VHH binders against Thioredoxin domain-containing protein 6 (NME9). Designs and how they scored, part 36

Target 1, 330 residues: Thioredoxin domain-containing protein 6 (NME9), of Homo sapiens (Human) (q86xw9)
Amino acid sequence: MGSRKKEIALQVNISTQELWEEMLSSKGLTVVDVYQGWCGPCKPVVSLFQKMRIEVGLDLLHFALAEADRLDVLEKYRGKCEPTFLFYAGGELVAVVRGANAPLLQKTILDQLEAEKKVLAEGRERKVIKDEALSDEDECVSHGKNNGEDEDMVSSERTCTLAIIKPDAVAHGKTDEIIMKIQEAGFEILTNEERTMTEAEVRLFYQHKAGEEAFEKLVHHMCSGPSHLLILTRTEGFEDVVTTWRTVMGPRDPNVARREQPESLRAQYGTEMPFNAVHGSRDREDADRELALLFPSLKFSDKDTEAPQGGEAEATAGPTEALCFPEDVD
Short names: E, the ipSAE of ESMFold2; O, the ipSAE of OpenDDE; V2, 0.75 times the mean of E and O plus 0.25 times the DockQ between their complexes.

## First folded at step 25 (VHH; framework vhh_etentamig_d1)

Design X2 (from W1 with T28R; at its last read DockQ between E and O 0.25; V2 from the best seeds 0.61)
Fold by OpenDDE, fold request of step 27:
Structure X2 (fold): chain B 330 residues (1-330), chain A 121 residues (1-121)
Amino acid sequence: as target 1 above (330 residues)
Amino acid sequence: EVQLLESGGGLVQPGGSLRLSCAASGFRFDSYWMSWVRQAPGKGPEWVSSISGSGGKTYYAKSVKGRFTISRDNSKNTLYLQMNSLRAEDTAVYYCAREDYWSDNYDFDHRGQGTLVTVSS
């Protein structure tokens, strides 16, 4: 009876309040990947966590998964598409990292682990934080009419777009390289879902507009194997995320891309139409449509579609002075 | 400014032939896929044919396959549609259309004013 070495799971699944409390009582630093049930946990960071486990050891470093919908303590994290990593030490929140930023996560883990070691060895105080992103929802109710300057809190409503790494690129083992280039281009990957698209889904996705023969080839290709469906955002710059992603992808025809934009993803990884390695939305409207189709559980805040209700300029109907033309009595 | 100007439409008898031309200007012609679309009276637009920037790849609707030939002369910035064995059902306004440079959805970002083809006895 070979002792099945219980492969110690890298990440502990926290599915109950009791498990949450047990985690809070653990010695050292715990990094909790807070995820949505419809999105799943952040897969890209698993390799980082494995590496860190080997390098730092597990005595004071723990990794956990927590589904936001299953724990009341995570209620404020529900519905958010962005990977959220909560750092707990001594039962207290000591850091928050949003997004799948591997360098930032690594740095934060190392910094917080060193801090925790000093707390344990020297009795230093923990720097407990409040997640500021959660505080802004409650204070919006009470502020009365003070005429203060509208600081355009550019609510950095992180505009998102869709990217797909297509079956041709996946089959050629280019997924990781493409992901790296996406990140190097300044995009944050909020979601990375690997799946084979169904024919029905692909037909709805691309819509039959033109090119019946080409369309059938595209449908066949997209259903031929797994794709990576990505939600991209950009935190830096004023450029539209859809337009920026389109530029990084390059022309749809790889032959044109190689000629005109040799640095583009389609130039580097595409072969010929329809095997052009990556997909992106045409414009914002298309991005919203495509995201809604492939990720129906994602609540995108519709706030950008409030076109400023043009104030009805009350056309003050000036009094039409009825010029009484005198009837010439001839 | 992008311009697409169709010509060559007219009246032709069933079984006849016609050649349409589209003069393109205001963009790098060989960088774009070009298409012909048609609209018959009282019907929606119908895709007819597409050709790659180099002219190396062509696609045809089932309704015109074997009868129509799409071609291009990049030195003249001109798209062509040779139509043979014309039928009454080919009666439509024919439009030259530029396919979107970025999108996989086969969207058209520009089209001409069209040229009328009437097939009648």
Scores: ipSAE 0.851, ipTM 0.947, lowest interface PAE 0.5, mean pLDDT 86
Fold by ESMFold2, last read:
Structure X2 (fold): chain B 330 residues (1-330), chain A 121 residues (1-121)
Amino acid sequence: as target 1 above (330 residues)
Amino acid sequence: EVQLLESGGGLVQPGGSLRLSCAASGFRFDSYWMSWVRQAPGKGPEWVSSISGSGGKTYYAKSVKGRFTISRDNSKNTLYLQMNSLRAEDTAVYYCAREDYWSDNYDFDHRGQGTLVTVSS
């Protein structure tokens, strides 16, 4: 009940080897959210963890955060675009869950907590595991900032894009159904945040390139109620996530979507412009900008965004140059 | 290859009328929102009007609402702008522009060469 008053982090931040060893010495089960600096901790599961903390009590269930790049012991988990949840009991790894899979997390927490209670009370043997899914076959290779110009031809590139479930779809009660279809289309959802966007955010986010009347209707719509802000990656890991998400969404006009791509999300869940259910970034550059704008507490720069190496031109074109025609350059 | 070819510009007296046309080719015309954008000499571009792929929805800038009418004929792949009660401030090069198929940002991905409209006594 107390969680309604403030969305508090119940998770202990593990930033040093000493804190890691202290966490391993804790009695009971510790669930560690291992995250990448550019993607951040898994926010959508915090309400689940708060519920379980209330439900099962605090004496044997602990939650922690650890950035994979900060601890050498977590080297095997570096470079993954998905959250990884490590389950420790008695200083030993007892389970791993990948992705923001709340039902599986809940089941795993309950199962491992029951098992650890039996170990502590009855002296049973703890079932220790090794995370075999981190073999070289599934390894995600991270790029340092020094590798920007000379790409590594054999590395597995981790990419993410923004998706928004817009206020019209949320108001119609379609959020969970759309999330299921996103997962069925081969995406993993790395984070999910419910937010009612402010007018200032929306105007900055869309960079107003269209006519005043149409843009004002879009602004009103996006401010009219909660949206779900999602960070998506591909399950397969090697395909362009921005382009794939765009094709799953369908054409921006729902009437065109129903005619030309009837299986698309906008065909199924959109009504008419501007009420087209979902948003996706135009290209990789817009995806990086939109992610940085909406998730400013997350660091994206050193792995997925690199500054231009040419002469310094910090002047982004103002709104008067926002009418972007591909043929305006010469 | 996507092509947009504007026509119908010229010299007209204040209070007069002109009809601009834009012939489109190389894409499914009725799948796209289309717009008119104008640029007066020495000024930045100004959005004028937009129309949905079916023609069922239209939007206008305040400066032209009630005087200009956007329309389209999907059987001829042609966009139109009927300009009535013209004023000196309407003098500009008028461009036909295609809006992006996927993006909500109302971006334009193609523009024609433009047609000059001059309103003067």
Scores: ipSAE 0.625, ipTM 0.867, lowest interface PAE 1.4, mean pLDDT 76
ESMFold2, look of step 25: ipSAE 0.602; ipTM 0.849
ESMFold2 (binder alone), look of step 25: mean pLDDT 82; pTM 0.835
OpenDDE, look of step 25: ipSAE 0.789; ipTM 0.923
ESMFold2, fold request of step 27: ipSAE 0.566, 0.574, 0.621; ipTM 0.831, 0.831, 0.864
ESMFold2 (binder alone), fold request of step 27: mean pLDDT 82, 82, 83; pTM 0.840, 0.837, 0.843
OpenDDE, fold request of step 27: ipSAE 0.844, 0.824; ipTM 0.945, 0.938
ESMFold2, last read: ipSAE 0.520, 0.619; ipTM 0.802, 0.866
ESMFold2 (binder alone), last read: mean pLDDT 82, 82, 83; pTM 0.839, 0.837, 0.846
OpenDDE, last read: ipSAE 0.819, 0.836, 0.838; ipTM 0.936, 0.942, 0.942

Design X3 (from W1 with T28R F108Y; at its last fold request DockQ between E and O 0.34; V2 from the best seeds 0.65)
Fold by ESMFold2, look of step 25:
Structure X3 (fold): chain B 330 residues (1-330), chain A 121 residues (1-121)
Amino acid sequence: as target 1 above (330 residues)
Amino acid sequence: EVQLLESGGGLVQPGGSLRLSCAASGFRFDSYWMSWVRQAPGKGPEWVSSISGSGGKTYYAKSVKGRFTISRDNSKNTLYLQMNSLRAEDTAVYYCAREDYWSDNYDYDHRGQGTLVTVSS
């Protein structure tokens, strides 16, 4: 009993504001699993975290657990139906990953750890973010500290979002028409990749909460033919790209779109769920996750990365068993 | 303020029936797909059923298909779940959840406080 005094727990339990503040003072990168009491912590990603601790060592990579209901600082994460992973370095939020996406978690850990090593060794300025998805503290006109952001359209993922022209719109010959409307709405298309999404990609991409019946229909639809995967940015404007694209798309349900926003893309080109013509990310966090899944070879938040011409989907597939799906209902 | 208030839970014997209600306010109710999600003791959340804004399309988890009926009355801003042939495994807190207005991912953006259903002799 208790002969394991030298072991450091993989994930430190943060149950009080005092422990939260101690975590903020930690050197290196801390990955916090923010969970709901009714869900519990995300068990399937534990093996990924163990692997990464072995590869990186104990000094600069730390993992923690925090129940959203127990800490006032986590109030904006309460009631969320998916796990949320918060990335802290130097006491500041540097990334957020929603959902038990092991490939994205691994990529984000590696990217943020590399960035933090450069901060510590070279004195570079840390890229701090604000999680705007569930924040109600401002109008989201600035999405955190951008540290050296310039006119490079791919130097910050906060200026880019994912758009998909879905197989229904492509099959109806509407691709070029929709692209024209995207450009007329003031977007620049940085990447346009035609791809028939694989079942594995679709099942990872749509971390759905709907039951198996609705999900299987969605999977069948998204695999039924080519889509156009787009990376959009705004050429000008006050509002961010995710919000603007959401407005141009219209409501998810085409029948609602026709009633409430008849000029929107989903109103014009969608028929009925799930055939709603286009996809856009719900918020900044979804945009980051979806872009990393579909374009894993691109470095959206690394200003030292040259913008490649298009991306490949081969690296987006990861072990399904490493995700938290046993605790998330379908 | 978006508000979802569940009611109608209680204690019922196996084979019995209950009808759950969810009163919605603070948003255009018929613009949203709605879902029932349940959480049994010691288990994670489980999707139960979903219904379109008009009520014209419904989906059910295989564990409840044929026994439960989701419906809505848009004139009263109320979502319903008729639960028949109840089993001990249906014991859970039942939550009314609003599906996202914009997202393809069928995410929930709001959830009520829940109502407890206990199926026991």
Scores: ipSAE 0.641, ipTM 0.869, lowest interface PAE 1.2, mean pLDDT 77
Fold by OpenDDE, fold request of step 27:
Structure X3 (fold): chain B 330 residues (1-330), chain A 121 residues (1-121)
Amino acid sequence: as target 1 above (330 residues)
Amino acid sequence: EVQLLESGGGLVQPGGSLRLSCAASGFRFDSYWMSWVRQAPGKGPEWVSSISGSGGKTYYAKSVKGRFTISRDNSKNTLYLQMNSLRAEDTAVYYCAREDYWSDNYDYDHRGQGTLVTVSS
């Protein structure tokens, strides 16, 4: 009976408060991938973590997964599309990394691990942090009027857009190359879901093409095999994520793309309509529609357009002075 | 500025023929798919036909297939619709429309003012 060496999972799944407390009590540095149930954990960083496991060892370095919806301590991390990595040492938060930035993650892991080794060996104090992105807006009011320049805190409401690597590109083994090109273009991939789209969702997705001769061919193609459904964001620059993604994709017709934008994804990986390798949203409204359709569990913060509650002007019913017409006493 | 100007509409008898033209300006004409769309009185828009930038691919609605022919002359920046065997149900305003350059699921980013085709005895 061969002793099945229990392959020690690279990442420990923290699904209960008890497991969370156990993690906090662990010796060394723990990197927690905080994920949403609808997107799952950050898959692209797993290879990095495997490499680091081999290079640094696991004696003082731990990896964990935590679903934000399952743990009350992670309530403030719920509903966010961005991968979030929390670094815990000695039960305290020592760093936060947002996004699937492998170089930044690697650097942060090494820096925090070295710091923790000094704490354990020399009794140095841990540099505990608060996640500033979770600080409620209410407390910042009090400190003084110094005239520093209005840094337009463009609250970088990280706008997301949809990208699809279509069945033609997937079938030709171009998925990894396209993903690399997306990342090289400065996009962060928040979600990467591989699945075959259903006919029902494809018909709804492309409903504007309904009634056209090419529509059935498009539906058939999109259902012919697996696609990669991606949620993209951009952290750097002021350019709209939808517009930038359109530029990277190139013209919808691969023949036009090869002529006018030969470096575009559709020029490189598309053949002919409808086999143009990748999809992107037309504009912000379309992106929101498409994301809501394909990722229904994504709570996009509806900006409550608080319709100004029209203050019911209390029509002060002025006292109807009943003009008592004097009855003429005849 | 992108401009699309339709012409060639008019009154025609059932079984007759008509040729519509659309003069395009303000953009690289051969880079865009072009379409004809029609709207009959009291009805929504109906797609009629599409043609690729090169003219090598054409598509037709079932209602007009075998009767209508879409073509283009890129040297003249002009789109055409040859309509044969016209029927009363073909009565509509016909619009020339430019298809979106980027999007797979959006129909048209520009359209003309349209030209009226009336098929009546």
Scores: ipSAE 0.859, ipTM 0.949, lowest interface PAE 0.5, mean pLDDT 87
ESMFold2 (binder alone), look of step 25: mean pLDDT 83; pTM 0.838
OpenDDE, look of step 25: ipSAE 0.731; ipTM 0.902
ESMFold2, fold request of step 27: ipSAE 0.631, 0.569, 0.639; ipTM 0.866, 0.833, 0.870
ESMFold2 (binder alone), fold request of step 27: mean pLDDT 82, 83, 82; pTM 0.841, 0.844, 0.838
OpenDDE, fold request of step 27: ipSAE 0.844, 0.804; ipTM 0.944, 0.927

Design X4 (from W1 with S50T S103T; at its last look DockQ between E and O 0.01; V2 from the best seeds 0.00; counts 0 for: placed apart)
Fold by OpenDDE, look of step 25:
Structure X4 (fold): chain B 330 residues (1-330), chain A 121 residues (1-121)
Amino acid sequence: as target 1 above (330 residues)
Amino acid sequence: EVQLLESGGGLVQPGGSLRLSCAASGFTFDSYWMSWVRQAPGKGPEWVSTISGSGGKTYYAKSVKGRFTISRDNSKNTLYLQMNSLRAEDTAVYYCAREDYWTDNYDFDHRGQGTLVTVSS
């Protein structure tokens, strides 16, 4: 009777409060991928976690999946599609990473693991954190009218853009490599959806130009197989996420890209038009349009363009001077 | 500043031929896909033809395929449209247009002032 080596699952699925408490009682560092049932767990980071499992070992490093919809302790993480990684040590939250940023995740895991080792070996105090992104929603109610100066809370509105890894790149097995390069370029991947786009979607997406030969080839290509639809954001730097992504992609024509920007994704993974490996939005307006089209369930916080309540211009009815046309008598 | 200057338009009889030219300046010409677009009186713009930066790829509207030939001379920064077997329906203002450098949508980011082609007996 061959002892089927129980393939130890990389990530433990936490679906109950009891499993959550068991996780909190575990020795070492636990990285919890907090996900919602409608978006699923963050798949792109699994390869990183596998690598780290091999490099660091699992004695003090644990990976878990937690469905926020099933756990009351994760209630505050519901409603957001952004991958959220909670780091627990000794039953306490020690770090939070938002977004599928592999370099940041790796660094955070290593840093927290080292910290935990010191706690276990030396009895050092854990640096427990509160997730500040969750605290700010409750305190905004009570503070009174004090006239303090308009600190321009530059609400760092995380600007997002669309990236698509096209069917040509997917078919060539370049998806993981491209994702890695996206992350290395400093982007956070908020969403990664693999699907074959429908012809209707593609025609709407690219603003249908019926009868154009090049356009029809593009449509055919985009429907030929699975694509990866990515929502990208960037937290670091002053550069626009759309512009930065365009720079990383390079010129739309791979031949031009190889000449002018040989390090670009399209230079490296594109062959010829329309097989140029990746898509990106033209500008912010286009990004918003494309994201709304492909991810209709993502409530991007519309800035309430409070349409300026058009002040009812009191149409002061100026007195209609009745021009009494004189009745000429004759 | 990006400039596109069309020339070569004029009056031609049905079945005749005409060659349009577009002189480009203010950008790296061979890095851009270039197109011809036409607008007939009272109609919207119609795509006519596109050529890749190197000239290796060409595309044509069904209405002009086999009659028109797009070409470019990158050493002269010039786009051409050879129009043969002209028809009355080809009467339009012809515009030289630069395609966007980044987008896959085949959008134009610049166009010239156009040159009038009139096909009439």
Scores: ipSAE 0.791, ipTM 0.927, lowest interface PAE 0.6, mean pLDDT 86
Fold by ESMFold2, look of step 26:
Structure X4 (fold): chain B 330 residues (1-330), chain A 121 residues (1-121)
Amino acid sequence: as target 1 above (330 residues)
Amino acid sequence: EVQLLESGGGLVQPGGSLRLSCAASGFTFDSYWMSWVRQAPGKGPEWVSTISGSGGKTYYAKSVKGRFTISRDNSKNTLYLQMNSLRAEDTAVYYCAREDYWTDNYDFDHRGQGTLVTVSS
C-alpha cells in the first residue's frame, strides 16, 4: 500500500425529486441532513460522519443533504427550529433524529446499519416508521401536553456532557450516593468508567497554565486514586446539559457551595479545594473537547483531527499565552 | 456589572516596595478566589499570585515567592499585593483577576484594566 486516499464527497446533494427517488432506491442506509437554506447544512456533525465513513466504509452507509425548500416531499420539515436527520433504508423511513446530537446520531447510525445488514442478509422485515410528530403541532413554544407516546419514534433535542466523580469522593465511599443524586436530578448516565488518571493524562485534560502552585495540588489529587468518568444526558427538559450539570455540582469551592448552594454536590461531598468531589466542563466547547479526549471510541465524534468550529463567542486564549483571559461582555 | 479597579502602581527603584490595590464591585467578593497577573511589554501574561475566597490559602509564582504577599480584606471588597525587593524584571502592567466560580482548573473569568509598575534605576 502507500497511496494517499483520494478525497470523496462525504454527502450527496439531493436537489431534485429525481435525485430523491434515486436515493430511495439505494442499497443500505442513507442518512439525510434536512436543512433550511438560511442556515445551511449541519456543520457540527460533519466530523462525525467523516469518521464513521472511514470506520464503516461507504458500501452500505451513505450520507446526503437536502434543502427542505427545494423538495416538496420535505415540506413538513420546512421552518423547523432544529436540524433534522432522516434515516432511509430500502426506500423507507426507519429513524429520525432531531437536533445536532452527535452521540445519538452515532448510536442511531450504528443501530440502523446493524438492522439493515440483517434485513439484507437474513431477510428480516424492516422496521418502518412514519414521522407523525411533525404533522401534529406548532413548535418553538412550550409543550404542556401529555398524550400517548410513540415509542418507535426517535426524537432527541438533548446533548451530552462529561462528569467526573473525583478520587476524594470515591475514596470516601460516596460514588453510589452521588450517582443516585445525579439520576434524581434528571440525568441519564450513558457511560460510567472507573479510571485512575495518570499525571500526563490529567495535565492534558485540564490544560491549565495559571495558578501553577494550586494547579499542582489538583494534578496530584486527580492521580491519587480512581475516578468515575461519566457521560450524562438529560432525561427531560430542553436546558443545556453542561449548564444544568454545573448548577447541580455547585460552585467549585466547597465552602462557598455550603454557604450559597447547600443542596449542591460540592456542598455535600466536597471538603476543601482541590477536593471538591466532582468535575464538570466550563461550557459546550470544553465538554466536547473533554469527551473526545477521555472517550475516543465510537460513542460520539472524535475531534482530534479537526480544529474547533468558531462559535463567534469571545475567546481570548492563544497558543503562546500563559493565561486564558476571560470573556469580557460589553 | 462586575468591576475590578487596580491602583497603586508607579515608578520605583530596584529594591523598593509598592502595594497594589484592587477594588471589587458588582459581585459577592468572598465567593471568589482572586489572582494577580502581570504582563510585561511584548510578553504574554504571567500569573503572579492567588488567594482563596476566605484568604486562608495563598499561592505564588516561583519568581515572586518570598518577595510578594497577596492579601484581601473582604469587608472592603479589596484585593492587595504587597511587592517588596522589586527588580527590573517585575516591570509590567499588573491585573487583578477573578477566578471562575464553577470550574476547578483555576481559570479567570474577569480582569481589571491594570496598573503599571515600572522598576528602573
Scores: ipSAE 0.671, ipTM 0.875, lowest interface PAE 1.2, mean pLDDT 77
ESMFold2, look of step 25: ipSAE 0.658; ipTM 0.875
ESMFold2 (binder alone), look of step 25: mean pLDDT 82; pTM 0.834
ESMFold2 (binder alone), look of step 26: mean pLDDT 82; pTM 0.827
OpenDDE, look of step 26: ipSAE 0.135; ipTM 0.635

Design X5 (from W1 with S52Y G53S S54G G56S; at its last look DockQ between E and O 0.44; V2 from the best seeds 0.50)
Fold by ESMFold2, look of step 25:
Structure X5 (fold): chain B 330 residues (1-330), chain A 121 residues (1-121)
Amino acid sequence: as target 1 above (330 residues)
Amino acid sequence: EVQLLESGGGLVQPGGSLRLSCAASGFTFDSYWMSWVRQAPGKGPEWVSSIYSGGSKTYYAKSVKGRFTISRDNSKNTLYLQMNSLRAEDTAVYYCAREDYWSDNYDFDHRGQGTLVTVSS
């Protein structure tokens, strides 16, 4: 994205209560990026919104920006670090998405557009919601679990993580069985995409610190056949989705997994590294990076693809030149 | 809490040998793959060798293959690096590193303070 053409605004800026009420009267679905002044609007999802506008048209899908500090009706969203996307149809709140999660946003837009089209065409009753994060805080009747070292969060806010069913598990015909175990463990699968990853994708995806030979075996494995790329979420319990998925997966080495966590997926379906059946992100930061990498926002650029402004460097660091260690923990 | 203490470094002539040790404590040693990494003066870290948790498989960087041997004694919670046919370019601080328990990237989550190996006439 070189320069904006400025001929059509992608997102309408809602800076006054009057504009907010005007937005609520709009026909169709409006997606509102509620942001903090110091963060600005959520840039990572702009290309997704541009694609959605082109593909589904402007008749029933609108995008808006609203700074939480400028509108009193948004006071409960102030001071939050993550962007919040509010979905309005017929003047009523119909969905909320937190975070710059392009796959979840796309799914939610499509689902809510389908629902609103049925409301308009068939006269069905619109499903209105309260913002569930605030509802949970207002209706909580239990306080005991948050009393310790603050290991658990109180919020039931939805987050998501990446899971991959790797080519070894797929080749062994275990995909459906693993999916059922994921669902039994309390995860919701938001996306299940079958993809044979390219060598370029795999080399960009993995940021290995050890073992040139072991890494090349991993690359070969991940390119050897289809994987299933999953986006997992859950809102029940006090553990985040990344940590819960790691527990279900088990240790990375299947031999260790069988010894120490024999019920885990890697114990049941893995053989030996790199053939350990499933992938999960190390932590929240890696989950966000991996999701953005594998499920990028669409983008539309005025610039010719034959004259790139800045190359994506594959040579920023070789696999062994950029070894990084965690800082020591005191 | 996790502790990795390297020893056995020193000054050695080209063509000589050294054996490095890493004493591990504060974790279940045989649940983790272990690695040696080194950092030469003015350069970034370089992976040297890795060994599986049970010792069944080993990997080596091309620059050291055939000269260095990684091993472990899980009963003593100790990782070793036998370094033979040493060259001037092997001069570095050598770190014992623990690989990540969960991630299927080949990542490290802890390292020791290192031991200096100097190969010089």
Scores: ipSAE 0.644, ipTM 0.869, lowest interface PAE 1.3, mean pLDDT 77
Fold by OpenDDE, look of step 25:
Structure X5 (fold): chain B 330 residues (1-330), chain A 121 residues (1-121)
Amino acid sequence: as target 1 above (330 residues)
Amino acid sequence: EVQLLESGGGLVQPGGSLRLSCAASGFTFDSYWMSWVRQAPGKGPEWVSSIYSGGSKTYYAKSVKGRFTISRDNSKNTLYLQMNSLRAEDTAVYYCAREDYWSDNYDFDHRGQGTLVTVSS
């Protein structure tokens, strides 16, 4: 009778309150895929979790599936089909990731595992979080009709990047076609603002490389007419929104783009540098910088920029001894 | 691995000429904009010149315009800088730099180790 090695399921299915409590009592980090019965769990992340299981081991890393419809504790997660991953350590919520963002999930898992290891080894306090997306629904009921401007709080949890449809593309009437292609590529456009960028803004945007002829041409071009400033997000897939957008745009040089990526936006709508139809952020840091610059009213939840508290160097004003130069009376 | 190897630097008298070369390897050379950047002793880096991937367009800093000529041979994966009418103020380490493939900001993603150009009497 061959001992069927019980294939240890990668993810534990949590369908009862008892199983939920058992999960909360588990040692280490548990990543819970919260799903609804009509949507099902996030299948694409399973391969990532399998990889991580192999790389990190299962001693302190657990994966679970939790059906929100069956668990009262997850009531607030009902009604949304967006993949939601809750991170529990020591029975407490320590992180939340929304969307099937594999890089973010991987990073969050590693970061939280490291944190939990320190807690277990050193007795450090866990950084417990509240899911802010759940808290804002309850407080909005009470305060009165003040017509405050709907600050479109782009929920900080979505990875966003900047896209610009440049003046050359706008002037050629390609805006709608480019927007359609952006959407077809699986991007969600959160904001679409048409405006002419100021020279000061463009110089700041491109880190003011004064004295470069090519740079001056770029600045001039970007100020020559209206652009569409877009905030893009992507909810589907494992690829980073910034990287995916760069791929859709293609090489910055339209001539290179036509050779190497003929289906790219820059190949199709760009002519020659600096007239390459579209802009995208270089990386996540650049995206954050650019978004902050162009959309200052958008409160991106600054979780991680703990600005180093600049220690107030107490400038001990040493007493300026007024050297009384003696008035020679002669 | 991306490699940029500069050569051709040396000592030259004012009014003299030098030709710098940069041998590129580890990437598709004809797909990238290339630039020369220089750094004088005690100064920050200064952009000198840029050339399009196909070589059809060139740009120069005001300080070198009319004296320097950037060129490239894509068949040899080589970037050149012809420097004429050299001045003492041209004394610097000259770096070959690859411009970022995606970025509109003309950022450099790689640079060589540099070659020293000294203009002295």
Scores: ipSAE 0.409, ipTM 0.772, lowest interface PAE 1.3, mean pLDDT 85
ESMFold2 (binder alone), look of step 25: mean pLDDT 81; pTM 0.824

